# Ledger of designs, part 4: VH-VL binders against Rho GTPase-activating protein gacHH (gacHH)

Target 1, 179 residues: Rho GTPase-activating protein gacHH (gacHH), of Dictyostelium discoideum (Social amoeba) (q86l99r1233to1411)
Amino acid sequence: SNKESLPFRRDVIEKVINHLRENSLDTEGIFRLSGNMESVRGIVKSFAHGEPNLSFEVHNISNALKHYLRSLDPPLIPYEFFLMLLDARKNEDAETIRNIFWKIPSDNRVVLTLLVDLMVKISENSNVNKMNSKNLSIVFGPTILKPRTPTLDRMALMTETQLQCGIIQTFIEDFHYIF
Below, E stands for the ipSAE of ESMFold2; O stands for the ipSAE of OpenDDE; V2 stands for 0.75 times the mean of E and O plus 0.25 times the DockQ between their complexes.

## First folded at step 1 (VH-VL)

Design l03 (framework fv_latikafusp)
Fold by ESMFold2-Fast, scan of step 1:
Structure l03 (fold): chain C 179 residues (1-179), chain A 119 residues (1-119), chain B 108 residues (1-108)
Amino acid sequence: as target 1 above (179 residues)
Amino acid sequence: EVQLVESGGSVVRPGGSLRLSCAASGFTFEDYGMSWVRQVPGKGLEWVSGINWNGGYTRYADAVKGRFTISRDSAKNSLYLQMNSLRAEDTALYYCARVYGDLEAFDIWGQGTLVTVSS
Amino acid sequence: SYELTQPPSVSVSPGQTARITCSGDALPKKYAYWYQQKPGQAPVLVISEDNKRPSGIPERFSGSSSGTMATLTISGAQVEDEADYYCYSTDSSGDYWVFGGGTKLTVL
């Protein structure tokens, strides 16, 4: 994968999310269907320059956001919250998940709030766009929540992946309680 | 528990066709990209083809482009490789491998299925 | 087409440091990965993203990447480390995955 360093740009992410909120809610397979790879790479590069190029088709813009979020190091949800969120999800403890959310640094928390709000609105329109909370959790779980050191233990990796997706699904379904 | 099991390897004549299958179990198949990697016995690894988690994007090595087609069936938790116009240099052990998204690497491999192209 | 170049073999004595190199024009911008393969077995990922050691991989394994060259280092090599080692990355387009030709490590 591409190892060009991309800074965390709250202003850029907010503009991209606002564009998708206005233009993608009726789009079938939003975030799931692939964009044109050359276009996606160009859009991601525009994020680094602080001027997101939003003139492309919505699938290219949504995939660019996904790629940008995946490239963040540390990830949108900082590494120190990974295990505690997975433990809380494993115990089906929504109150602890909410408490952890409010410990996330403010810029990350604001961006996460905007992103999850977009996911809520997309899922509410799933009759049209075919993207429910589970579909969105598969896209964003490994994108915004990941360990500092990966595991190659088969059972542990499978369990972690399910819990990562479960956290995002909880964020979407319990949005008004957590955020 | 977590398994990838390849099948379909056989002896075929040059110009023939063969379809390989890979049955996945023990994980949510639709969460992962998948690949085929081949290895001539005693030689090195060669990536053959990849497919993303939703099947919307496929890639092929130049050596097989236009001859091989990768596909997946999430209802059957299965990955396929349709091989047409087979050549002697396609003789190899074919591995099915799972792509770990965050690592962009293969974390789970099958045991392989042997394809021999000879007369 | 695009190739990752490795030496065919590297030999060290037990306890010495083994260094296996991987050269490719895309490596300044693309991550390198390292796989270990022992006879009759499927490959095992030992280094991810240039220098990340996966859980369960001994600490004597490390990686680095600078310019067009990635390096796998095994500090204090042991006989059990005898294996073929492959680097893995994409080409400049990011559309093709490429393995290096492999390096046979001998520890004697």
Scores: ipSAE 0.006, ipTM 0.494, lowest interface PAE 11.9, mean pLDDT 86

Design l04 (framework fv_latikafusp)
Fold by ESMFold2-Fast, scan of step 1:
Order: C-alpha cells, then structure tokens, then sequence
Structure l04 (fold): chain C 179 residues (1-179), chain A 121 residues (1-121), chain B 108 residues (1-108)
C-alpha cells in the first residue's frame, strides 16, 4: 500500500483528465488494464511536482491518475461526506446525493465533475472500450470515497464497498441531474 | 414556488454605506449557496459576491473586495450585502440569485427582480 | 475587460441560424452556461453544462463547447428571441465564475 500522501494539484489533475478525454475514449480496458508499474510511478512523481509527463502511452497515464487519486489524503471526496453518501445511496435517494455533491469543496467538486464527465464519455463508448458504468464504479469507488477509519468487520466492509461503487455508478448514470 | 425578493436599494452619496436584503421563500434556504449579481442599467451582468450554504465560505469580485460583505441568516431565510465606501461605479441593479449548489460555484437557477442602487452626489 | 469574450452584437433575419460565441482559457475544463435576458426582466438559464436544454426552453436552442470556445446556437431564430445573451463560466484561474460581456441578438 502507498502510505505517502501526495499533494492535491487541481491544475495537474485537470491537465491529465483533459489528455485522457482526448486520447482514451476508444482504448479497450481503459483504467482496468494495468500499465507498466515503473512508468506509472515515474508519471505519478511528475504529477506531484506540478509538471505532468503525458508522453507515455495511455494505459500508463490512466493508471498514474488512478494511483495519484488513491494516494490523496484526504481523498477527493472528503471524509466527512462518506457516511452521508453511503446512507443516501442505500436509500436510493438521488436528490440527497445531489445535495451532498454540492457541499463538496469547490476544487474537489470541479475535479470530481471533470473525472465523472470523463467516466460518462468512456461508458458511452463501452461497445468499443469495454468499460461500462459498473466497471468504472468498481475502479473509482474505493479510490475517491473512503472512511477515515476503515472497518475491521469483513461483512460491513463488503457492504460499504458495494455502496461506494453504487455512489460512483449513480454519479455516472445520473450525471446531468447531479452535476 | 421559489421566490427571491430584494430590498434596500436607494440613492446614496459616494463614500456612503447601504445594506441590501433578499427574502427567500418556497425552498429550504439552508440547502443552497446564494449570490449577488449586479447590472448597470443597459449594460452587462457582473457577479459580485457568493456565500455557501452554511455561511462559512464567501467570495468576492475584485472590484468589491474589502468594501462589501455578504452574509446570511437562516432563521429569517434572508441574504444580505453590506456595501461600504460606495463609488459611482457601484451604481447598478442588484440581483439576488440562488445557485444549484452549496458554494459560489455553479449556475444560477432562480433570480429576484433586483433592487436599484444609485451612487451620486 | 471580460475574462470571457463574446461579440457585442449578432444580427439575423427571422428563420436564420444565430450563433453566439464565448471564448475563455478555462472552457476546455469548465462548463459553460447561457443566460437570456429580455428588457426589464431577470436573466433566464437557456443552456446548462455546455449543451443541456432546461425544461421549458424551446428546442431551437442548443449549445456546444470545443477547446476554448463555447457556442450558443438558435436554429430558426424568432423575433421573440431578441435579447441579450450571456455566457457564464470559470475565469482563467478556474477558481471564480464570471459572466461574459454579453451579446445583443437582433432578429429583424
């Protein structure tokens, strides 16, 4: 596990997402297939230093974004929103999910909007890239939404994981309502 | 029915102060970020200031920073703009606007009819 | 100066297509919104999130965004579409949101 927290660089994340929007929509297994891990680590270091290296093939860049987002502490969706989002998803309450989304701090919310917009565009091209909303939710649920204190109960962890993925799937499928 | 009703616009001399109010009804006021947007008669829209749902975060346009203060009162469902050190350039119709979110970023979905502020000697 | 640049005026004949542009450095990564304002009235949101038409807005209104430019398109403009149109989006820093200078649409 990566225990080092990386700086939150809105400008870097936006450049990376824009690059992926332009270059990855037809890429089979985008975000699912692994890149070269040594290359990915190098790209992530460039993100942390403020100058993203986008000269790599698209799987390395997408995995670097995923790794970078996973390493953020606090996560992209701040800790205080975790339980309220899971509760709203459990109740299938899209209006409450929308209301909570708009409570997220501006920099985080803009990044989340760009990230989910990318996920929407990828899912719309799933006949080519093989990544639908469910696939993307599995990738990003635990990456951007997590509790401050992880549960030690295995069954509770499984339930939380399903709800985390459910939130991201709701973001993708109800994008035009929520964002 | 969502309603926003502005009041407090008046004629004031340069260097003077004025407080604008906006009464909100027809929705849960504390669930929304609110903004003030102004417009010189016959000219364009200019965002002035925004406040998030809880009142803890505020932003200001550079033209008014340090002179204007936005605030809200959840018990009264009201938004305020305290305007100090008024200049001729502050003459405008001031709109109260609701944002579709909790902070000052996002589209305005409802507007009041505005209250006119005239700064002249 | 405006952070978002719009032409000051656009003129079309009834039934022609009107195109109003909005240019800004943050538009590649931020949404654009479009407001219509008729004389003596408050602004009305006519296009949301680059291309979405809110309920009640005529289907002749559409929007698009590409690179640093967002475009409001009115296909088959009608006399009642005469108004000032404003884009609304992030400034160049991406941290504040601003209106464009506005475009006066004349249909005559």
Amino acid sequence: as target 1 above (179 residues)
Amino acid sequence: EVQLVESGGSVVRPGGSLRLSCAASGFTFDDYAMSWVRQVPGKGLEWVSGINWEGGSTRYADAVKGRFTISRDSAKNSLYLQMNSLRAEDTALYYCARESGYDWLGPFDYWGQGTLVTVSS
Amino acid sequence: SYELTQPPSVSVSPGQTARITCSGDALPKEYAYWYQQKPGQAPVLVISKDSERPSGIPERFSGSSSGTMATLTISGAQVEDEADYYCYSADSSGNLWVFGGGTKLTVL
Scores: ipSAE 0.000, ipTM 0.429, lowest interface PAE 19.3, mean pLDDT 84

Design l05 (framework fv_latikafusp)
Fold by ESMFold2-Fast, scan of step 1:
Structure l05 (fold): chain C 179 residues (1-179), chain A 122 residues (1-122), chain B 108 residues (1-108)
Amino acid sequence: as target 1 above (179 residues)
Amino acid sequence: EVQLVESGGSVVRPGGSLRLSCAASGFSFDDYGMSWVRQVPGKGLEWVSGISWNGGSTRYADAVKGRFTISRDSAKNSLYLQMNSLRAEDTALYYCARDTFGSYEEYYFDYWGQGTLVTVSS
Amino acid sequence: SYELTQPPSVSVSPGQTARITCSGDALPTKYAYWYQQKPGQAPVLVISEDSKRPSGIPERFSGSSSGTMATLTISGAQVEDEADYYCYSTDISGNHRVFGGGTKLTVL
């Protein structure tokens, strides 16, 4: 119906991620396969009220989390970290990526840690769920890491997209070093 | 159940204007992004424009940017395409399609209407 | 001007495996989708997100993607599979949606 404002709610996001950690690791195509859009929107609305409705099928819950994270402004990784993370990835500088991670505000950093931990566990079970680190990076790269003002230069956009996915893939693959 | 019904296609002269409409039913309209996709008779598919579920984000193919405007009306469950400065190359069957634009990370079309024919000729 | 490249036609005999390829520079980081279109009909999604088969699509349809190439495979093609097949993806920016030029599948 009408546009809904969705505040950043760390406690709600933590509850949703914990539910997915318990219920989704063996689910084929988790975060990739679509849920029912009416159910997804209903779940997202429950986030605004502080009581996430987790009684739905797991694909609906995972898609609701994805939709909610995509709606955040500023994004989960605040805008000021965008260019510095891309530059560190371009230089293959995992130490700088780690240093930048620890500068992220604590509420965002805790949520990011829980989210990436979930992605690690999903990727470790990719033989069953078919979601490896590349698949997850395509889902979450543009969702949690994006510029305040997109560039209009086509070549720069191509490079930025590859680096966005690369950052998330680095977070998953080097989790125990960075986090 | 899910139905998309296009209307507004007509024969117009170059430089003219047309407004296409798409009436949606059988689903929660506000939960989905929507797109227009066109096809010259006997030729391939070409994406024209997309709009997010809440109307807050719009995208256009380079060929129509600055000439076409996509909009939606949630009270009427309707999608629109305002076409200005029409050219012969805009002649095509215009499909209304339901998509995930702005709702999910990847964009794709899961339901299509029958299309409405636009002919730009003198 | 980013484009997805498909062969214009593929011909197979009934029961033979048909393979339709789609090449594009964004495919390493973007999902590919496949649409089937029969004459006078709207397109139908037959493969989503590289390899997922939607409900109601016969098991003989499968998809894969590796590097810059996505492939639609129809194992044991049937006469009713004759149609135009379009790959679809976004460009690297995600702002533009792009269809391949289409492949006419003939089963004869």
Scores: ipSAE 0.000, ipTM 0.490, lowest interface PAE 12.0, mean pLDDT 86

Design l06 (framework fv_latikafusp)
Fold by ESMFold2-Fast, scan of step 1:
Structure l06 (fold): chain C 179 residues (1-179), chain A 119 residues (1-119), chain B 108 residues (1-108)
Amino acid sequence: as target 1 above (179 residues)
Amino acid sequence: EVQLVESGGSVVRPGGSLRLSCAASGFTFDDYGMSWVRQVPGKGLEWVSGINWYGGSTRYADAVKGRFTISRDSAKNSLYLQMNSLRAEDTALYYCARAPDYSNYLDYWGQGTLVTVSS
Amino acid sequence: SYELTQPPSVSVSPGQTARITCSGDALPDKYAYWYQQKPGQAPVLVISEDSKRPSGIPERFSGSSSGTMATLTISGAQVEDEADYYCYSTDSSYNHRVFGGGTKLTVL
């Protein structure tokens, strides 16, 4: 929503990510294919009560996680890191990206680490699930990394989107270096 | 102020198992990666295994991969090394060491615990 | 498997400069670290990230790295610097951490 976002619940997000790690690695199009919107809403509502409902089909659970992460304000990677991460990616500077990662607040860093670890495991099984690091970066770039004020310039937006996706791709491909 | 105290070292027979523990204090345990490093008496240092700050990423030296398992317990501020299928060449003093993951180096070390694999 | 190669021993007289080398194929792209170990004691970090001296380490200790070789330099070696010195780094994959074989420094 435009007025209020869902609260950041580290405990809930960890449970959801752990469930997906155990149940989704062989699922074709995980995070890409849409779930049933009514089921997604029900799952997201369970997050508000602190007990995520994980009895639904895996595409509904993965879409609920995407919806929840997208609703966070500030986003999972706090606004203050946006420009410095984009600049480091533009310079292909993985060391600076790593240094910035370790400045992220601990609860956000824990969730980001678990999420990227899941993305790494999914990408390692891309022959089965069809989701490689590039596919996952398109899903999660704009979801977890975004500016305080969106640009209205289409050329700048396209450049920012490429760099946002590039950051997530770097997290996945250089996981053992950064995390 | 930072303290790492290893325990669990013992004399075991080849093929046996042993679990080492490391009790950490004086710092926020969950902010740091941890490693096990061993040293045969009178010989050099050998990195054995590492675990990141939340336990989701583990790494092993080729000599121990498949036999040793590193783990951590945040509630107890403790690091563990489960050693299975022990061999004579695993005889060594085993150090617990702290790693700021952002730097890939080991900054604080414990006193070590001696493991002897002998018939 | 990946190795870091050090000379087994280096001998200097008090006040002379000691140089300990460490060779490894991944060193052009990976930082080297140096540890000092005295008998019966745990190792102590003396140089981090090729050339940085941690707080409390005497200024006579310095490090450098060029190509596949890292060097620990002790200018004006003192008797208390007698110890084993180990270089330490990661392999190209970041999956393995590796110590050099160690160099015994003798100051007599």
Scores: ipSAE 0.000, ipTM 0.466, lowest interface PAE 15.5, mean pLDDT 86

Design l07 (framework fv_latikafusp; at its last look DockQ between E and O 0.03; V2 from the best seeds 0.00; counts 0 for: pae O 12.8 > 2, placed apart)
Fold by OpenDDE, look of step 2:
Structure l07 (fold): chain C 179 residues (1-179), chain A 121 residues (1-121), chain B 108 residues (1-108)
Amino acid sequence: as target 1 above (179 residues)
Amino acid sequence: EVQLVESGGSVVRPGGSLRLSCAASGFTFGDYGMSWVRQVPGKGLEWVSGINWNGDSTRYADAVKGRFTISRDSAKNSLYLQMNSLRAEDTALYYCARDFSSGWPEYFQHWGQGTLVTVSS
Amino acid sequence: SYELTQPPSVSVSPGQTARITCSGDALPKKYAYWYQQKPGQAPVLVISEDTKRPSGIPERFSGSSSGTMATLTISGAQVEDEADYYCYSTDSSGYHWVFGGGTKLTVL
């Protein structure tokens, strides 16, 4: 299918996030509602080439970022941190989550920080854009934090997804403590 | 080969509930938006509902909003349509459809054969 | 609710050009898609994004859009082209999708 592993481009991601910070905070359903898929694909391709095409409607750009992040291998949060973060979330241990975050490679940390910062800003305007921390966590949980080997068990997958989302929610809600 | 197989269609009374299923195979299910489209026999097509690739967003036609719920299970490669408060006008063949590309469903490249829902007193 | 309007029927002789129109207020800004449906079969996409022809669709099929009207054109209509044709698009919000009422194409 359309699963392409794209290279990690910090510079491109930063530009895209900055654009979204400036143009998407009051957009209803940002990251949740879809744009034009063809446009989205085109934008994603531009990421791979090092120059993001930001001359599109904000839903197209946000979806492009989301799809791009999802396609990364390894994920934005590398595989080795997956289980540690899930365990920390199970124990509602924000301190451990913080400690794990700071062990993530520097480029990934920078991008993650910028991304979550954007989420925080979006969530603060949730009365307008309808994207609170929970909604954003649903979008980005499985997108940036995933296991090397997916589980085939339905119940386990549900639990895993909840924890993934919970971790992202923690990033958003405890942003100043963690980042 | 992409395959979509609908099931769950039956005869129900007005006000009743029914859950439709669509079993997907031949592609990475979690990458694609999915939709339900219905057709009254001998009549036109009607878009019913759509769900994005990860299920974090759903859309509904006005005719079914508040009564129908679309969902998906990636572990089972399945799409669902929970139909509550069924009405006679909900009688139709219900198609499961996959988007042409990955992401949000916009238009459909692959269709199932449909499952028939009949709402009658 | 948003509606797409199609003629109920269009008739052409073999080899003639058939044109099926679809009218909608949002079409100047939104793509139209076209589906062909033959009796007892699921719909088949014949045109995407106003003008794009999917792989496997004969070249005689083409799409255009101008203003509030999208048009499916079948140049040199064949007997096998006899079917129902539906336009498909979204409202101005982009959050809801709708089919046209469908057009029965008869090739006499």
Scores: ipSAE 0.005, ipTM 0.525, lowest interface PAE 12.8, mean pLDDT 92
Fold by ESMFold2-Fast, scan of step 1:
Structure l07 (fold): chain C 179 residues (1-179), chain A 121 residues (1-121), chain B 108 residues (1-108)
Amino acid sequence: as target 1 above (179 residues)
Amino acid sequence: EVQLVESGGSVVRPGGSLRLSCAASGFTFGDYGMSWVRQVPGKGLEWVSGINWNGDSTRYADAVKGRFTISRDSAKNSLYLQMNSLRAEDTALYYCARDFSSGWPEYFQHWGQGTLVTVSS
Amino acid sequence: SYELTQPPSVSVSPGQTARITCSGDALPKKYAYWYQQKPGQAPVLVISEDTKRPSGIPERFSGSSSGTMATLTISGAQVEDEADYYCYSTDSSGYHWVFGGGTKLTVL
């Protein structure tokens, strides 16, 4: 049941992100610490019906967002942008990353913008919440950016994962340039 | 039905101040970014200012930066534009517009009727 | 001067194809949007993200973008399509959203 396909609901994702932006910035280990897994699964299922249940403790809501984003197919950043972004990150080319970002479809791009803005604000408060840009990149890299066909080569997978995390870290650190 | 109704437009002298209001209904106001767009009668459109869903991020066109202040009040479902140090060039019909999302304004799906501001001596 | 350049007017006969162009240095990297405005009315979005037609917009409206030029095409223009059309995208910096100067379409 936890492997069933979930629809992309921009309206739901925006409400969840905006709730976390108002309520989670000083929460220690936000997105890293686990919530109650049964509560998380229940919240995720509410997202599918357009009725996000935001009355739960913040760790349950943050993990529900994480699980929902991870279950999207296609992912938040559409497959067609995967290799382009990884190549741009490998070349340390922030201008190309910015140009690619602005060609992402508006529904996906606004969700990405709100999510990264949340990550920026969390990282700015890392003295309190203990979540810096690198910590957040590890959480969200493989969650929102993934290939259509996963590599079977372990070394290539490790390299891709580092670049995926690097893209998210670039989004956070160069936010005012890219977004 | 999404409705945006502007008010506050008037005739004012150069150097004066004016506050425009936009009353929103038919949607959850706090879920959307909002903008002001102006149009000189018979001329083209010019984006003036934008504000995100909760009001903690604002943007302004260079022509109005430092003189105009955009704000919102979620309890009243209202958008505002405080206009100071008005110039003849600010004479226009001012539209309230709803962005497609809760983020920073990019493009607009719904527009109000407009309220006319005339700056003349 | 406008950062996005449009012709001031375009005239076609009913049933002919109208093409309205918009030129801007940032268009290779940024989406263009098209708004229709009829006299006394607020603007209406007719094309989003270069090519996408919003629900309720007739199929005769289409958009394209190549290099520094975006084009709004109205295939088989009708008298009811008479309006001012504005492109909307960024200035050359890519940071500021601006409208083009507008094109008055006459169908007679």
Scores: ipSAE 0.501, ipTM 0.810, lowest interface PAE 2.5, mean pLDDT 89
Fold by ESMFold2, look of step 2:
Structure l07 (fold): chain C 179 residues (1-179), chain A 121 residues (1-121), chain B 108 residues (1-108)
Amino acid sequence: as target 1 above (179 residues)
Amino acid sequence: EVQLVESGGSVVRPGGSLRLSCAASGFTFGDYGMSWVRQVPGKGLEWVSGINWNGDSTRYADAVKGRFTISRDSAKNSLYLQMNSLRAEDTALYYCARDFSSGWPEYFQHWGQGTLVTVSS
Amino acid sequence: SYELTQPPSVSVSPGQTARITCSGDALPKKYAYWYQQKPGQAPVLVISEDTKRPSGIPERFSGSSSGTMATLTISGAQVEDEADYYCYSTDSSGYHWVFGGGTKLTVL
């Protein structure tokens, strides 16, 4: 069981993102391909305790970042913003998405900016790494944008997931406007 | 195969000093946190000290704080425990232990066989 | 200061179920780990994260956690299971790790 939700550690996430920025832009399938589960679990522990260990093969680091972000409570995008962002995406309203982003707490905004900037850089090199904005949005949509109470309705979940991915696509594609 | 071999245990008078060593093999030493755990013969286990994977963070049990220093040397794949101002209560078998996975040491699946420290006049 | 409390001994006959308890105030939110130690040997991890059995540990070993109590269960205990058993966990901060006092399991 997951007895411990993980705390938000801005300084750790910044170090991990900077490491990936320097080491992952040419890596095929970054954030898509799996890592070694034992290594990933150990690396996530190092993140949670403020002592990131980044001396592993890059797929293990990227998977550890995904797992760490999934395990945050509160999530990177706080629960209060979930429905507002989905509604703004449904209405194709990028200006409202931008306004909501700037209401997010400052430390979360800094980390989200760094994370999306990394995704922009990866997508700009997709001819090499095979990861475009859509691929990245599938990875990060449900990872960082979550409801407080998960739905059990399958059709609502599918629509919700599509909107979550759409928000991340908007962040990547309209980065300079939103951030 | 992960192997941890302790050495340096001996008989020492109260107030004396010893340095324990742990030689590591079969894994990438610099990826793992390490700890010392001791056991008085016929008694229970006691965590003594730990060090994270790069050596930037150390922790000590209250009973040894200020007297013991943990360190590591990644070039030699070795963990050390410098033990100063030794007391009779420090008499124990000292184990070197590695975390089950990478990161800060919290629990251990790999242990050495221990090195015996006896503090006696 | 944080302590894990175990009974000093438990006795069972071969084939019976042994249950070893570990009490600690932080256990509702922190994992328990269980170590087996036979005379002259280093400890062996038999249960991790409350319930997980490491590779090579017999299926008769299981673990559970409820409230402030973790339990190691050995179903159908064998004479080779005679050993000292230690629980291991941390306080609410996650930085003060301690062993329980140990439980001597006797299998007669």
Scores: ipSAE 0.026, ipTM 0.606, lowest interface PAE 5.6, mean pLDDT 89
ESMFold2 (binder alone), look of step 2: mean pLDDT 89; pTM 0.894

Design l08 (framework fv_latikafusp)
Fold by ESMFold2-Fast, scan of step 1:
Structure l08 (fold): chain C 179 residues (1-179), chain A 122 residues (1-122), chain B 108 residues (1-108)
Amino acid sequence: as target 1 above (179 residues)
Amino acid sequence: EVQLVESGGSVVRPGGSLRLSCAASGFTFDDYGMSWVRQVPGKGLEWVSGINWNAGSTRYADAVKGRFTISRDSAKNSLYLQMNSLRAEDTALYYCARGIYDYVWGSEFDYWGQGTLVTVSS
Amino acid sequence: SYELTQPPSVSVSPGQTARITCSGDALPKQYAYWYQQKPGQAPVLVISEDSKRPSGIPERFSGSSSGTMATLTISGAQVEDEADYYCYSTDSSGEHRVFGGGTKLTVL
């Protein structure tokens, strides 16, 4: 696996999120169920070139977005915010989480807002799509929020992962307070 | 083609330790959650342990919690299961299996290895 | 502990429809998966997410789920379909992975 990070394209991410908002809210297992791997790789390459190919089945498009976000370095939520967000979550301090959110660079913050808004809409239809805020937090926690240097301690890594997921769950559940 | 090849199965005495390995090829290893599933000869399947795509989360069946440790090495495209304090009940064929999605907590098993036999006896 | 319950055996004649059931309290909210295992071989995924047939799996295989019961259906069973079939799902928390006890399908 000798892959390099892909460029951050706000315009591409916005188009993909808008497509998913229009086409995926009632799709069972959205973001959880895999698409065809070859199709997903091709779609991700189209993102890197600035012209997202959205003519594929919705599961291929959603997984392409997931892979694209995961490939970003630095991640969508820049490294410098990692420890302070985990600390605020550990203390159940929603006000500090909100204050940190508003310090995120504007392009990243706008993309994060659109992504979380999509997650809110999906979770509101969880009776149909089977994807609640906890499920979505598991998908996106480690994808958009991660440390610059991973810990080698397995127990510490699991604790960090729970807090990462907790932050995204807080973003979804307290959306109108934070965003 | 997707391939998973297990190794490390052996005969060990109760209380002993053993490390199983699984070599993956034919796919992007870092995109998938991985699991160990065991089967007592002539009996059914039992899920043992799982690890997500980035090793940030691990899960264990209650029967093996505290005794087994799952890990992965992205540079070597390999999955491991460290088994300590082995019991007669751990005697089984151990399969390496790939999850379909790169979910932190979830997987389904679309490809399996051929298994490696672990026998715990006197 | 959470369990998925399957009948131990099902017998059909060649060309008949075989139905294998899997019961579990979490199935209304969790997907069921079906695996085929022939003697001396690793399991093969034949149905994913209640009803989706993976590429390469014959069209005679189908799945469904309703309430606490998932069903694997083999329409026009063939001799090569003789195998053990296992359902798989997660408990209500989504954290515990569980296989059913397995069903031996005989086609005679």
Scores: ipSAE 0.006, ipTM 0.475, lowest interface PAE 13.4, mean pLDDT 85

